# Designs tried in a protein design chat: VHH binders against o75319. Part 12

Target 1, 181 residues: o75319
Amino acid sequence: GNHIPERWKDYLPVGQRMPGTRFIAFKVPLQKSFEKKLAPEECFSPLDLFNKIREQNEELGLIIDLTYTQRYYKPEDLPETVPYLKIFTVGHQVPDDETIFKFKHAVNGFLKENKDNDKLIGVHCTHGLNRTGYLICRYLIDVEGVRPDDAIELFNRCRGHCLERQNYIEDLQNGPIRKNW

## First folded at step 4 (VHH)

Design c11 (framework vhh_4orz_3)
Fold by ESMFold2-Fast, scan of step 4:
Structure c11 (fold): chain B 181 residues (1-181), chain A 118 residues (1-118)
Amino acid sequence: as target 1 above (181 residues)
Amino acid sequence: EVQLVESGGGLVQAGGSLRLFCAASGFIFSSYDMAWLRQAPGKRREWVALITSGGSTNYADSVKDRFTISRDNAKNTVSLQMNSLKPEDTAIYFCAREYYDSDLGDYWGQGTQVTVSS
């Protein structure tokens, strides 16, 4: 059956664009089959995602899906005009260097191809918080040279929720810079 | 259908030990990470331990060096050895599958009660 992810209702659907970047973070959209378990104001479908992005006067140019499953929604539920990239990422563990490299490569590729527009990179895991926040912050620290505490603060403020996983926070603050991208 | 059935809970004195078991069915067990979660009265559910499909393990700081998670892919079971139990470990313990879909797991069982007296 189609059960709502634990604590999914506890998080805002979509954060705000992170100023000075092309990133916007959100929780996983749920396809229509989940809506029978949700009040109307709790619904957050793929369509709702795009409506909320437009309400912020923003436009998505890429979605990076960090979940390990496809049961919450399918790529075909998204507009065909927006590229979709799946990077299977294990929760709880700090993402490995291969996963970090894949994320950096995808972001760098998008930015090179989209230098003439202001489209956003939408990033989500199940809650749009721990895996999402880690990889975005890791990119800002390693590629953009942002100080770790500044990257974390920026993500927390724009997402509207603070990174919860202490091992992720510790790795961002004191871990090695990953140079492969 | 996915089913997870926990067992091994009970009442123990502080400093004692318990071993919890989880019997899994309805999916290819060896392909999934498995986790143990717990929920104390009036608290939110929290993660305790994880074992990946490849056998790597990780633990919450509160249980590190006291708890050990293991799995038996031939029997579709995951277990949690709990040593040096404290009153603060009193909770319902849940077995969880597919932890990556959520920091708290995708599917979980009905839970098994662990009570630690002082």
Scores: ipSAE 0.016, ipTM 0.201, lowest interface PAE 6.2, mean pLDDT 87

Design c12 (framework vhh_4orz_3)
Fold by ESMFold2-Fast, scan of step 4:
Structure c12 (fold): chain B 181 residues (1-181), chain A 118 residues (1-118)
Amino acid sequence: as target 1 above (181 residues)
Amino acid sequence: EVQLVESGGGLVQAGGSLRLFCAASGFIFSSYDMAWLRQAPGKRREWVADITSGGSTDYADSVKDRFTISRDNAKNTVSLQMNSLKPEDTAIYFCAREYYDSDLGDYWGQGTQVTVSS
């Protein structure tokens, strides 16, 4: 498909590393077929993603793709050295417990395997905001014991955009801790 | 209340054609992008085609040049013309209202079954 996601241009391509964590959030990269719909300064391909992260003196060790589609880019568009994990999330609604557990297990596994380096976990949905912010904050709250408001503030500041969905924010602030099993 | 009702599915031989319809109500139809999704047995729901409020269309590679999406704002309908059908097009087809923060839209109908025999 060559359809640019609605509002995709409204968001910064890549945020900054969230201090004290291994997370960095970004919007979905778009493969070459989308570039004919974009000005040069609007392009954000998989290659552009890695260039922008290197410009911050960071290195990706894992990409977690939260989109429910494969039309924006293919795993083969990524360097073979960076693991790619797809966790299908629809958006609009709060991710279910199965999705939350998959995300937590992937993050915990990466951290255990990467104790000897400082590589980042890159997380994205279509805009790198609501689904992405929810799952990162849910991890920080449930696994790392961060206060909900502190997790949200940290994500908002580092992403450069505030979480927009009230149902996601409410679940983070007042919802139950999801126990791993 | 948003409602989407699909119709037009059925059994067809490979190489045949079907036209699916979606009747929309409960919102200002002309202001929303609309999509068709499908779900084959044992597979995840996937995007097939979409049409913007302005009439621009996009298609999944698997259906490009065979399917045509269109809309009639006066009748609050979106339709999908399916030509040169293949057995692998067998699926339940869903009408969806596009939503910027959802890859599959925010509202869907119950779906209409399309079965293509070889």
Scores: ipSAE 0.427, ipTM 0.722, lowest interface PAE 2.0, mean pLDDT 92

Design c13 (framework vhh_4orz_3)
Fold by ESMFold2-Fast, scan of step 4:
Structure c13 (fold): chain B 181 residues (1-181), chain A 118 residues (1-118)
Amino acid sequence: as target 1 above (181 residues)
Amino acid sequence: EVQLVESGGGLVQAGGSLRLFCAASGFIFSSYDMGWLRQAPGKRREWVALITSGGSTDYADSVKDRFTISRDNAKNTVSLQMNSLKPEDTAIYFCAREYYDSDLGDYWGQGTQVTVSS
């Protein structure tokens, strides 16, 4: 399918690295078949993603794709040197404990294997906002002991857009820390 | 109160046709994009077809030129005409209401089984 996701054009393609972390968030890249529906300045392909990361003097070491679809781009559209991890995450609902666990394990594994470099973990959903922001903030709160309001503020500032879903925000601020699964 | 009810599934031979229907209630139907998803045994649920509130359509590559999605805002229905069916189309088909922050929709129906024999 070549339809552009609702409101996808409303969001910045790539945020900035979140200081003190290895995270960078972005909206879903769209493969070449979508470009006929976009002005040149609106295009954001997998290639464009890597160009924009390089323009920030950063380097991706892992992409975590949280979309619940494969229609936007294929793993084969990414450089073979960058690992790709798919965690199918449905929007609207707060991610379940199993999904949170998978995300935490992937991040912890990457950090352990990448001690000798400064490569980033790129995380995206469709808009790089709600599912993306939730899981990054959940990691910072549960694993790194960051205060919920500080995690949310850091994500919002670096992404350039604020988390929109009230149920996600409420869970981050007042929900339990996930230690068991 | 949001409800999506699918019908029209069944058993058909390869090369045959089926028409699926979805009756929607509990929301302002004309304001929402509607779509069809499917899930084969042991596989992830995948998107099949989309029709926007404005009437624009889009299809997964696997079903292009074989499937046609349509809607009737006066009756709060969305339908999927499936032609030239293949054994690979065997799946449970779900009607879905889409929202910008969900890749597969925020509400699904119970699903209707489509089985295509070779």
Scores: ipSAE 0.042, ipTM 0.413, lowest interface PAE 4.3, mean pLDDT 88

Design c14 (framework vhh_4orz_3)
Fold by ESMFold2-Fast, scan of step 4:
Structure c14 (fold): chain B 181 residues (1-181), chain A 118 residues (1-118)
Amino acid sequence: as target 1 above (181 residues)
Amino acid sequence: EVQLVESGGGLVQAGGSLRLFCAASGFIFSSYDMAWLRQAPGKRREWVALITSGGYTDYADSVKDRFTISRDNAKNTVSLQMNSLKPEDTAIYFCAREYYDSDLGDYWGQGTQVTVSS
């Protein structure tokens, strides 16, 4: 399929690194078959992703793909040197505890194996906003002890867009700490 | 109340055809993109086909050229014509209302079983 996801063009391709963390968030890259529906300045392929990260003087060490689809790009479109992890997350509903656990485990494993470098964990869903922001903030709150409002503010500022889903925001602010790590 | 009701599933031999229907109610049907999803035994639910409010269609690679999605806004119906069916098309097929913040939509029907014998 080559249908551009609804509202995908409304969001910045790549945010900034979240200071004090190894996270960077972005919207889903689209493989070349989608480009006939995009102006040159709207294109955001896997190659474009890596170029934009390099322009920020950063380097990706892991990509976590939160989409519940493989129609937008294939893992083989990424450099072989960058690990790719798929965590199928539907959206709309708050991610379940198993999904939260998988995300935390992947992040903790990456950080343990990359103590001697400054490589980033790139996280995306379709828009790089709600599922992406929820799981990053959930990690910061539960594992790093960041206050919920501070985590949300940091994500919003660095992504360049505010979390839009009220149920996600409510769970981050008032929900239980997930102890499955 | 948003309701999506699928019909048309059944048992068919490989190479055969089926047409699935989805009757929608409780929302302004003509304003929404609609999709078909499927879930095979032991597999994740996956997107199969999309039709936008403007009539644009898109398909998963596995069903392209074999399946055709269409809609009738006067009847609030979306349908899926399935040709050249294969045993691997065996699944429960779901009608879905597309939603920007969900890869599988925001509302689904109960599904209709499609079984393709070898």
Scores: ipSAE 0.609, ipTM 0.818, lowest interface PAE 1.4, mean pLDDT 93

Design c2 (framework vhh_4orz_3)
Fold by ESMFold2-Fast, scan of step 4:
Structure c2 (fold): chain B 181 residues (1-181), chain A 118 residues (1-118)
Amino acid sequence: as target 1 above (181 residues)
Amino acid sequence: EVQLVESGGGLVQAGGSLRLFCAASGFIFSSYDMAWLRQAPGKRREWVALIRSGGSTDYADSVKDRFTISRDNAKNTVSLQMNSLKPEDTAIYFCAREYYDSDLGDYWGQGTQVTVSS
């Protein structure tokens, strides 16, 4: 379908690289069929994503798509040189351990394969906020040993929007550490 | 408490039609976008149709021109008219309240089974 996701226009298209990490977060790009429902300044296609990343003097090496749908854009809309990984993640609920493990495995694999470059891992859900912020923060806490409050603050600052789901925040702050990969 | 209750599912031959209904309560129905989703055994739950609070509609490519979603704000009801049904449409159909943080909505009903035989 070509309906614009609820509140999608309320969020900045692309955040800043999270300093000390390889992560950059953004909202879901929308393929050209959605542009008839958007003003020119509201458009954010896959091409627009890469232009905005380039404007920050950054380069994407991996896109992790956390949406539970394939209706917003197709992997074929992305440059063939950038790997694309789909991890179907239901919103509203805290991601399950299998989803967390898949995310951690993908990030670790990318970092091992990209030791000699500075390419970024781009992560998005629909708004690039709750599912995206949760999984990035979960990785920083569980794998890199970052304090939960520090991980959340770093994400919020770089994304330009604060995590909104209280259950996600509570799991990050007080939930179990998933140290098994 | 938010409640969504589906009805209208059943058995139908390929090429036939069914109409599904969803009765909503516990929230200001007219202020929310409403959707229909479906899940076949062994498959992921997928979105099939959306109707916005303002009445505009969108459909998944697989059901476009065959399904029609509608709403009645006075009755707090959303409906799905399904025409030209195919065996591939066999699934449990769920009514969902659309939610910004979910591609599949934040509340779902228990679902109603639709079985299409050839």
Scores: ipSAE 0.027, ipTM 0.388, lowest interface PAE 4.3, mean pLDDT 89

Design c3 (framework vhh_4orz_3)
Fold by ESMFold2-Fast, scan of step 4:
Structure c3 (fold): chain B 181 residues (1-181), chain A 118 residues (1-118)
Amino acid sequence: as target 1 above (181 residues)
Amino acid sequence: EVQLVESGGGLVQAGGSLRLFCAASGFIFSSYDMAWLRQAPGKRREWVALIDSGGSTDYADSVKDRFTISRDNAKNTVSLQMNSLKPEDTAIYFCAREYYDSDLGDYWGQGTQVTVSS
């Protein structure tokens, strides 16, 4: 595949670590086959992702890929030392409870395994915004007891872009807390 | 309002060809990228081919060089020419309107069944 995702160029490649958490959000990296359609300053490969994280003096310990596709890059394009987890989400609609539960389990498992280091959980969908922001905020609200408006503000500030999906924002602010494991 | 209606599916022998059609209505067709998706028995729905508003195309590795997507903006139609069909191509094929915030698009048709016999 070499077709650039719609609006992908409109978003910053990588946000900043969300203070007080282990989360960092970014847009989907694009493998080499996409680079012929990009100016050098627009390129954001798996290698570019790790270089940008390092430039922030951070280190990735897990990547959670929320896309419903593998057309943009393959797990094999990532360093072997960084675990990769695929959670299939379509977008447009709020992720279901099973998806939310799977995300929470992955995060909790990582934190337990990495209590002696400061490695980050990198989370992305196609634009690193709506699905990514929803699941990170849902975790902070449901598991860490963060107030919804505080979680959303923290994500927006650190990602450098505000959550765009009103149904996602509405669910975060007024939806039920999902308290499962 | 937005409607996508697929046709052209059927039973074909391995090595054969089939052409799928999708009639679109309820939106400005020429302004949207269009795609074909498929769902094989027991599998997740996956992307097969894309044609953007300017006519540029892209294909999944599994169908590249065998399938050709095309569009007719005057008729609001997107088509998929499938050549050298394999049993592994057996699936329900869906026409989709691409959407930036969804990996499978935002609107789909009911699908058309393609069965490839060995």
Scores: ipSAE 0.653, ipTM 0.836, lowest interface PAE 1.3, mean pLDDT 93

Design c4 (framework vhh_4orz_3)
Fold by ESMFold2-Fast, scan of step 4:
Structure c4 (fold): chain B 181 residues (1-181), chain A 118 residues (1-118)
Amino acid sequence: as target 1 above (181 residues)
Amino acid sequence: EVQLVESGGGLVQAGGSLRLFCAASGFIFSSYDMAWLRQAPGKRREWVALIWSGGSTDYADSVKDRFTISRDNAKNTVSLQMNSLKPEDTAIYFCAREYYDSDLGDYWGQGTQVTVSS
């Protein structure tokens, strides 16, 4: 596939590290074949991702890909030193409990194995906004005890864009806590 | 009420061809991107082909050069021409309405079965 996702250009490539956490959010990187449809300043390849994170004086230790597709880039486009985890998540609908628990398990495992470094967990969906923001905020609320509005505000500020899906926001604010037991 | 109705599936021998059709209703068809998805036995539902509202197309690597997606905005239809079919193309094929932050679309039809014999 060579066509860029709808509205992909509307979003910043990479947010900032969320203070007090190991999370950084970004939009889906696009492999080289997409670049013929992009101006030089619009390009955001897997290589560009790592360059932008280095420019923030940060380092990735894990990428969690929440897209329900593999058309945008392949795991082999990433440095072999950075683990890649695919969690197939359909957009528009609130992720199910199995998806939420899989995300929490991956984050908890990373943190346990990386207590001696400051490497980040990079999380993305297509735009790095709705599915990405939901799962990061769900983790902060359920596991770290952050208040829903505070988690959402932190994500919005660091991503540089506000969560757009009202059903996701509603579930974060008023939905049940999903226990990781 | 959004409705998507697939047709054109069936049994075909390897190397053969089929054309799938999707009739859409309940929304402004010309304003939406449309996709074909498939789900093989024991496999995850996967994207196969996409056609943007503007007419541009994209394909999964597994079907590139064999499948062609097209649309007819006057008839509210999207179709998938499948050539050089392989046994691994055996799946239920779904028509989907796409939106900007979905990888699989927000509405799907009931699907049409395609079985390719070896």
Scores: ipSAE 0.130, ipTM 0.516, lowest interface PAE 3.5, mean pLDDT 90

Design c5 (framework vhh_4orz_3)
Fold by ESMFold2-Fast, scan of step 4:
Structure c5 (fold): chain B 181 residues (1-181), chain A 118 residues (1-118)
Amino acid sequence: as target 1 above (181 residues)
Amino acid sequence: EVQLVESGGGLVQAGGSLRLFCAASGFIFSSYDMAWLRQAPGKRREWVALITSGGDTDYADSVKDRFTISRDNAKNTVSLQMNSLKPEDTAIYFCAREYYDSDLGDYWGQGTQVTVSS
């Protein structure tokens, strides 16, 4: 399996750190078998991810993989020193409360254990946009008390692409706050 | 509206073959990538095979060289030829319309049961 995900090439590999947070968003890295379908400048392997993070003078302390697949890269392709967490999300539909709570719990646990450093939480789905942006913004709104429009603006600016899913945007702006994480 | 209907499942002995069919309606079939997914008891739904609107194919490692996906745009049908079946292939097989922002597609059929006995 080396078929490049639809529209994957349309998005920047890695965004910028979201100021005032520990979040950085990126699209799914693709293992070596996919590189036969990519020009050198289009490659974005797990190694390329860490190189690009270092180029920004940042360091990853956790990767949260939101894809509902394991076909794009293997956790073993990541440095053993960086924790990897898989939260299966389908896409298209707004993540359910259980998924939202799992994401919040993982983020809160990381922040508690990493209060003495400045390492980042890297979050990705396939394009690093809709599922990724939704869960990061949901965390900022529900846990940090950020206004929905401010959270969305911050994510869009730092990711370099705007959230595209109207149902996700509407839930962030008008949906209920999910408590009891 | 959009509808996907699978057929062709059944019981077969290890080493045997089955051909699954999916009849699609309610959208411009030739414009979409189509996939087959499967779900074994107690397991997550997983991707099996893909055929693009342009006719290119891709397969999960577990079925590569045994399964062949094809499409007939005149009949709005996608098919999965399954050869050298193993007990591990026992699952409900789903036809799916690919969607760029979903790992499992945006529409699925009801599924067709495939049981492979040893």
Scores: ipSAE 0.629, ipTM 0.825, lowest interface PAE 1.2, mean pLDDT 93

Design c6 (framework vhh_4orz_3)
Fold by ESMFold2-Fast, scan of step 4:
Structure c6 (fold): chain B 181 residues (1-181), chain A 118 residues (1-118)
Amino acid sequence: as target 1 above (181 residues)
Amino acid sequence: EVQLVESGGGLVQAGGSLRLFCAASGFIFSSYDMAWLRQAPGKRREWVALITEGGSTDYADSVKDRFTISRDNAKNTVSLQMNSLKPEDTAIYFCAREYYDSDLGDYWGQGTQVTVSS
């Protein structure tokens, strides 16, 4: 497949590092086969991702891919030096507890192994917004003790787009804290 | 209420053909992209084919040139013509309504079983 995901062009490719954290969010990179459907300025390949991160004077140490598909790019399209982790999430619905715990484990493991550097955890779903924003905010709330509204505001500002899913926002603000790792 | 109802599944020999149908109700069908997904035993659900509201199509590499998706907006149906079937195509096939922030759509039917014997 080379069909561009619906609304993918509506979103900035890469956000800014979220200050006080190791997180940076972006939309899904699209491998070369998608480029015939895109104007040159719309292209955002795995190579483009790393170029844009470097332009911000940042370095990726881990990519967490939250999509439920392999159709947009292959892990082989990424530099061998950057670990890649797939956590399958469908979207639309709030991620289940198992998914939340997998995300927390991956983040905690990265932070423990990367205490002596400032490398970033890059997180993306298809648009780098709803699933991505939910899991990053859920981590900040549950593990770091950040207030829900503050976590959401920080994500929105740094991503350059506001979380759109009301069920996600509601769960972040009023849902239970998931206490497992 | 959004409702999707699949039909047309069955048992077929390798090399055979089946046509799947999906009847949609409860929404403005012509305004949505529609997809077919499948789930083989012990595997996760995966995308198979897409048809946009404008009629453009796309396919997973594993089914390209063998499957054809189509839609009939007057009847609120989406169909999947499956040719040259392989044992690896054995799965429950789901009709899905595409949604921008979901990789598998926002609504699915109960699915229809396709079994391809060797």
Scores: ipSAE 0.583, ipTM 0.803, lowest interface PAE 1.4, mean pLDDT 93

Design c7 (framework vhh_4orz_3)
Fold by ESMFold2-Fast, scan of step 4:
Structure c7 (fold): chain B 181 residues (1-181), chain A 118 residues (1-118)
Amino acid sequence: as target 1 above (181 residues)
Amino acid sequence: EVQLVESGGGLVQAGGSLRLFCAASGFIFSSYDMAWLRQAPGKRREWVAYITSGGSTDYADSVKDRFTISRDNAKNTVSLQMNSLKPEDTAIYFCAREYYDSDLGDYWGQGTQVTVSS
């Protein structure tokens, strides 16, 4: 299917690196077959993603894809040198503990293996906002001890868009800390 | 209260046809994009077909040219015509209301079983 996800054009392709972390968030890249439905300035392919990261003087070391679909792009569209991890996350619902712990394990593993470089963990869902922001903020709160409102503010500022899902925000602010990973 | 109720599933021979129906209630149906999803035994739930509020359609590669999604806004229904059915189409089929922040929609029904024999 080559239909453009609803509201995908409403969001900036890629945010800024979140200071003090290795995270950078972006919306889902769309493979070449989608380009016939996009103006040149709207295109955001896997190649465009890497070009935009490079423009910020950053380098990706891992991509975590939180979409519950494989229709937007193939792992083969990414450079072979950048690991790709798929964590199937539906959206709308707050991610379950298994999903949260899998995300934490992947991040912790990357950081341990990349102590000697400054490569980034790129995280995306369809819009790079709600699922993406939730899991990044959950990591900062549970693992790094960041205050919930500070984590949310940092994500919102760096992504260039505010988390929209009230159930996600409520869980981050008042939900239990998940300490097992 | 949003409700989606699927019907029309059953057992069919390979090469046969089935038509699935979804009755929607509790929201302004004509304003929402709708989708059909399926879940085969031992597999994740996946997208099959979409129809926008304006009537534009899209299909997964595996069902393209065999399945046709349509809607009737006067009856609050979305339908899936399935032709040239294959054993690999065997799955529970779900009607879903499309939602921008979910790859599987925000509401779906219990599903209807489709079994295609060889």
Scores: ipSAE 0.515, ipTM 0.776, lowest interface PAE 1.8, mean pLDDT 92

Design c8 (framework vhh_4orz_3)
Fold by ESMFold2-Fast, scan of step 4:
Structure c8 (fold): chain B 181 residues (1-181), chain A 118 residues (1-118)
Amino acid sequence: as target 1 above (181 residues)
Amino acid sequence: EVQLVESGGGLVQAGGSLRLFCAASGFIFSSYDMAWLRQAPGKRREWVATITSGGSTDYADSVKDRFTISRDNAKNTVSLQMNSLKPEDTAIYFCAREYYDSDLGDYWGQGTQVTVSS
């Protein structure tokens, strides 16, 4: 399939590193077969992702793919030096506790193995916004002790777009802390 | 209340054809992109095909050139014509309403079973 995801063009390809963390958020890269439907300035391939990260003087050490699809790009399109983790999330609904704990496990494992470097954890869903922002903010709140509104504001500022899903925002602000990971 | 009701599944031999139907109600059908999803035994639900509100279509590589998605806005129906069926097409097929921040849509039906024997 070469159909561009709805509203994908509405969002910046890559945000900025979230200060004080190892996170950077971006929208899903689209493999070469999608480029016929895109103007040159709209293209955002896996190669474009790594070029944009490099332009910020950053380096990816892990990609966490939150999409429930494999149609946009393949892990083989990524450099062999960068680990890729797939956590299947549908969107629309708040991720369940199993998904949240899997995300926390992956982040904590990366941080322990990368204490001696400053490599980033790249996180994306289709738009790099709702599922991505939810799980990053959930980590910051539950593990790092960040206040919910501060986590959301930090994500929104660095992503360049505000979280749009009201149910996600309400869960972050008023939901229980998931202490066990 | 949004409702999607699938029909048309059944048992067919490899190389055969089936046409699936989805009757939609409870929303302005013509304003939404519609999709077909499938779930084989023991596997995750996967996307099969989409038809936009404007009539553009897209297909998973595994079904490309064999399946055709279409819609009838006057009847609030989306259909999937499945040709050259293979045993690996055996799955429960679900009709879904597309939604911009969901990879599988925001509503889907009960599903209709398709079994392809070799």
Scores: ipSAE 0.560, ipTM 0.787, lowest interface PAE 1.5, mean pLDDT 92

Design c9 (framework vhh_4orz_3)
Fold by ESMFold2-Fast, scan of step 4:
Structure c9 (fold): chain B 181 residues (1-181), chain A 118 residues (1-118)
Amino acid sequence: as target 1 above (181 residues)
Amino acid sequence: EVQLVESGGGLVQAGGSLRLFCAASGFIFSSYDMAWLRQAPGKRREWVARITSGGSTDYADSVKDRFTISRDNAKNTVSLQMNSLKPEDTAIYFCAREYYDSDLGDYWGQGTQVTVSS
């Protein structure tokens, strides 16, 4: 499939680093085959992603891909120096506890292995908004003890778009802390 | 209540053809993009084909040139014509309503079994 994801053009390609964290959120990069359906200024390839991160004076150390597909780009399209992790999430429904656990483990492992640098964890779903924002905020709340509304505000401000999914927001604000031991 | 009901699955020999049907109710069918998904034994559910409200189609590389998705807005149906079937096409096939914030749509039917013998 070469169709552009619905509403993909509505969102900024890359947000800002979330201050006090190693997170940066972005929408899914699209491989070269999608570029014929995009104006030059709309293109956002894997190469464009790394260029935009560099323009912010940041460096990616890990990409976590939350999409339920590999049709948008291949891991091989990424620099070999940057680890890639796929966590399959469908969207619409709040991610299950197993998915949340996998995300937390990946983040904790990266932070442990990258104590001596300031490299970022890049997180994306299709739009880099709802699944991405949910899992980042879930991590900040459950692991770092951030207040839910503060985590959501920080994500919204740095992503440049507000979380749209009410069930995700409700779970972050009022749901149980997922303590995986 | 949104309801999607698949039919047309069955057992067929490699190289054969099947046509799947999905009857939709409970929403304004003509306003939604529709898709077919499949799930093989022990595998994740994957996207197979898509048709927009305007009639544009897209296909997974594994089924391109063999499968054709179509819709009939007057009858609230979406169909999948499957030609040159391979054993690797053996799966439960699901009709799905597309949703921008989901890689697999927001509603699915119960599925219809397709078995392709070698």
Scores: ipSAE 0.601, ipTM 0.816, lowest interface PAE 1.3, mean pLDDT 93

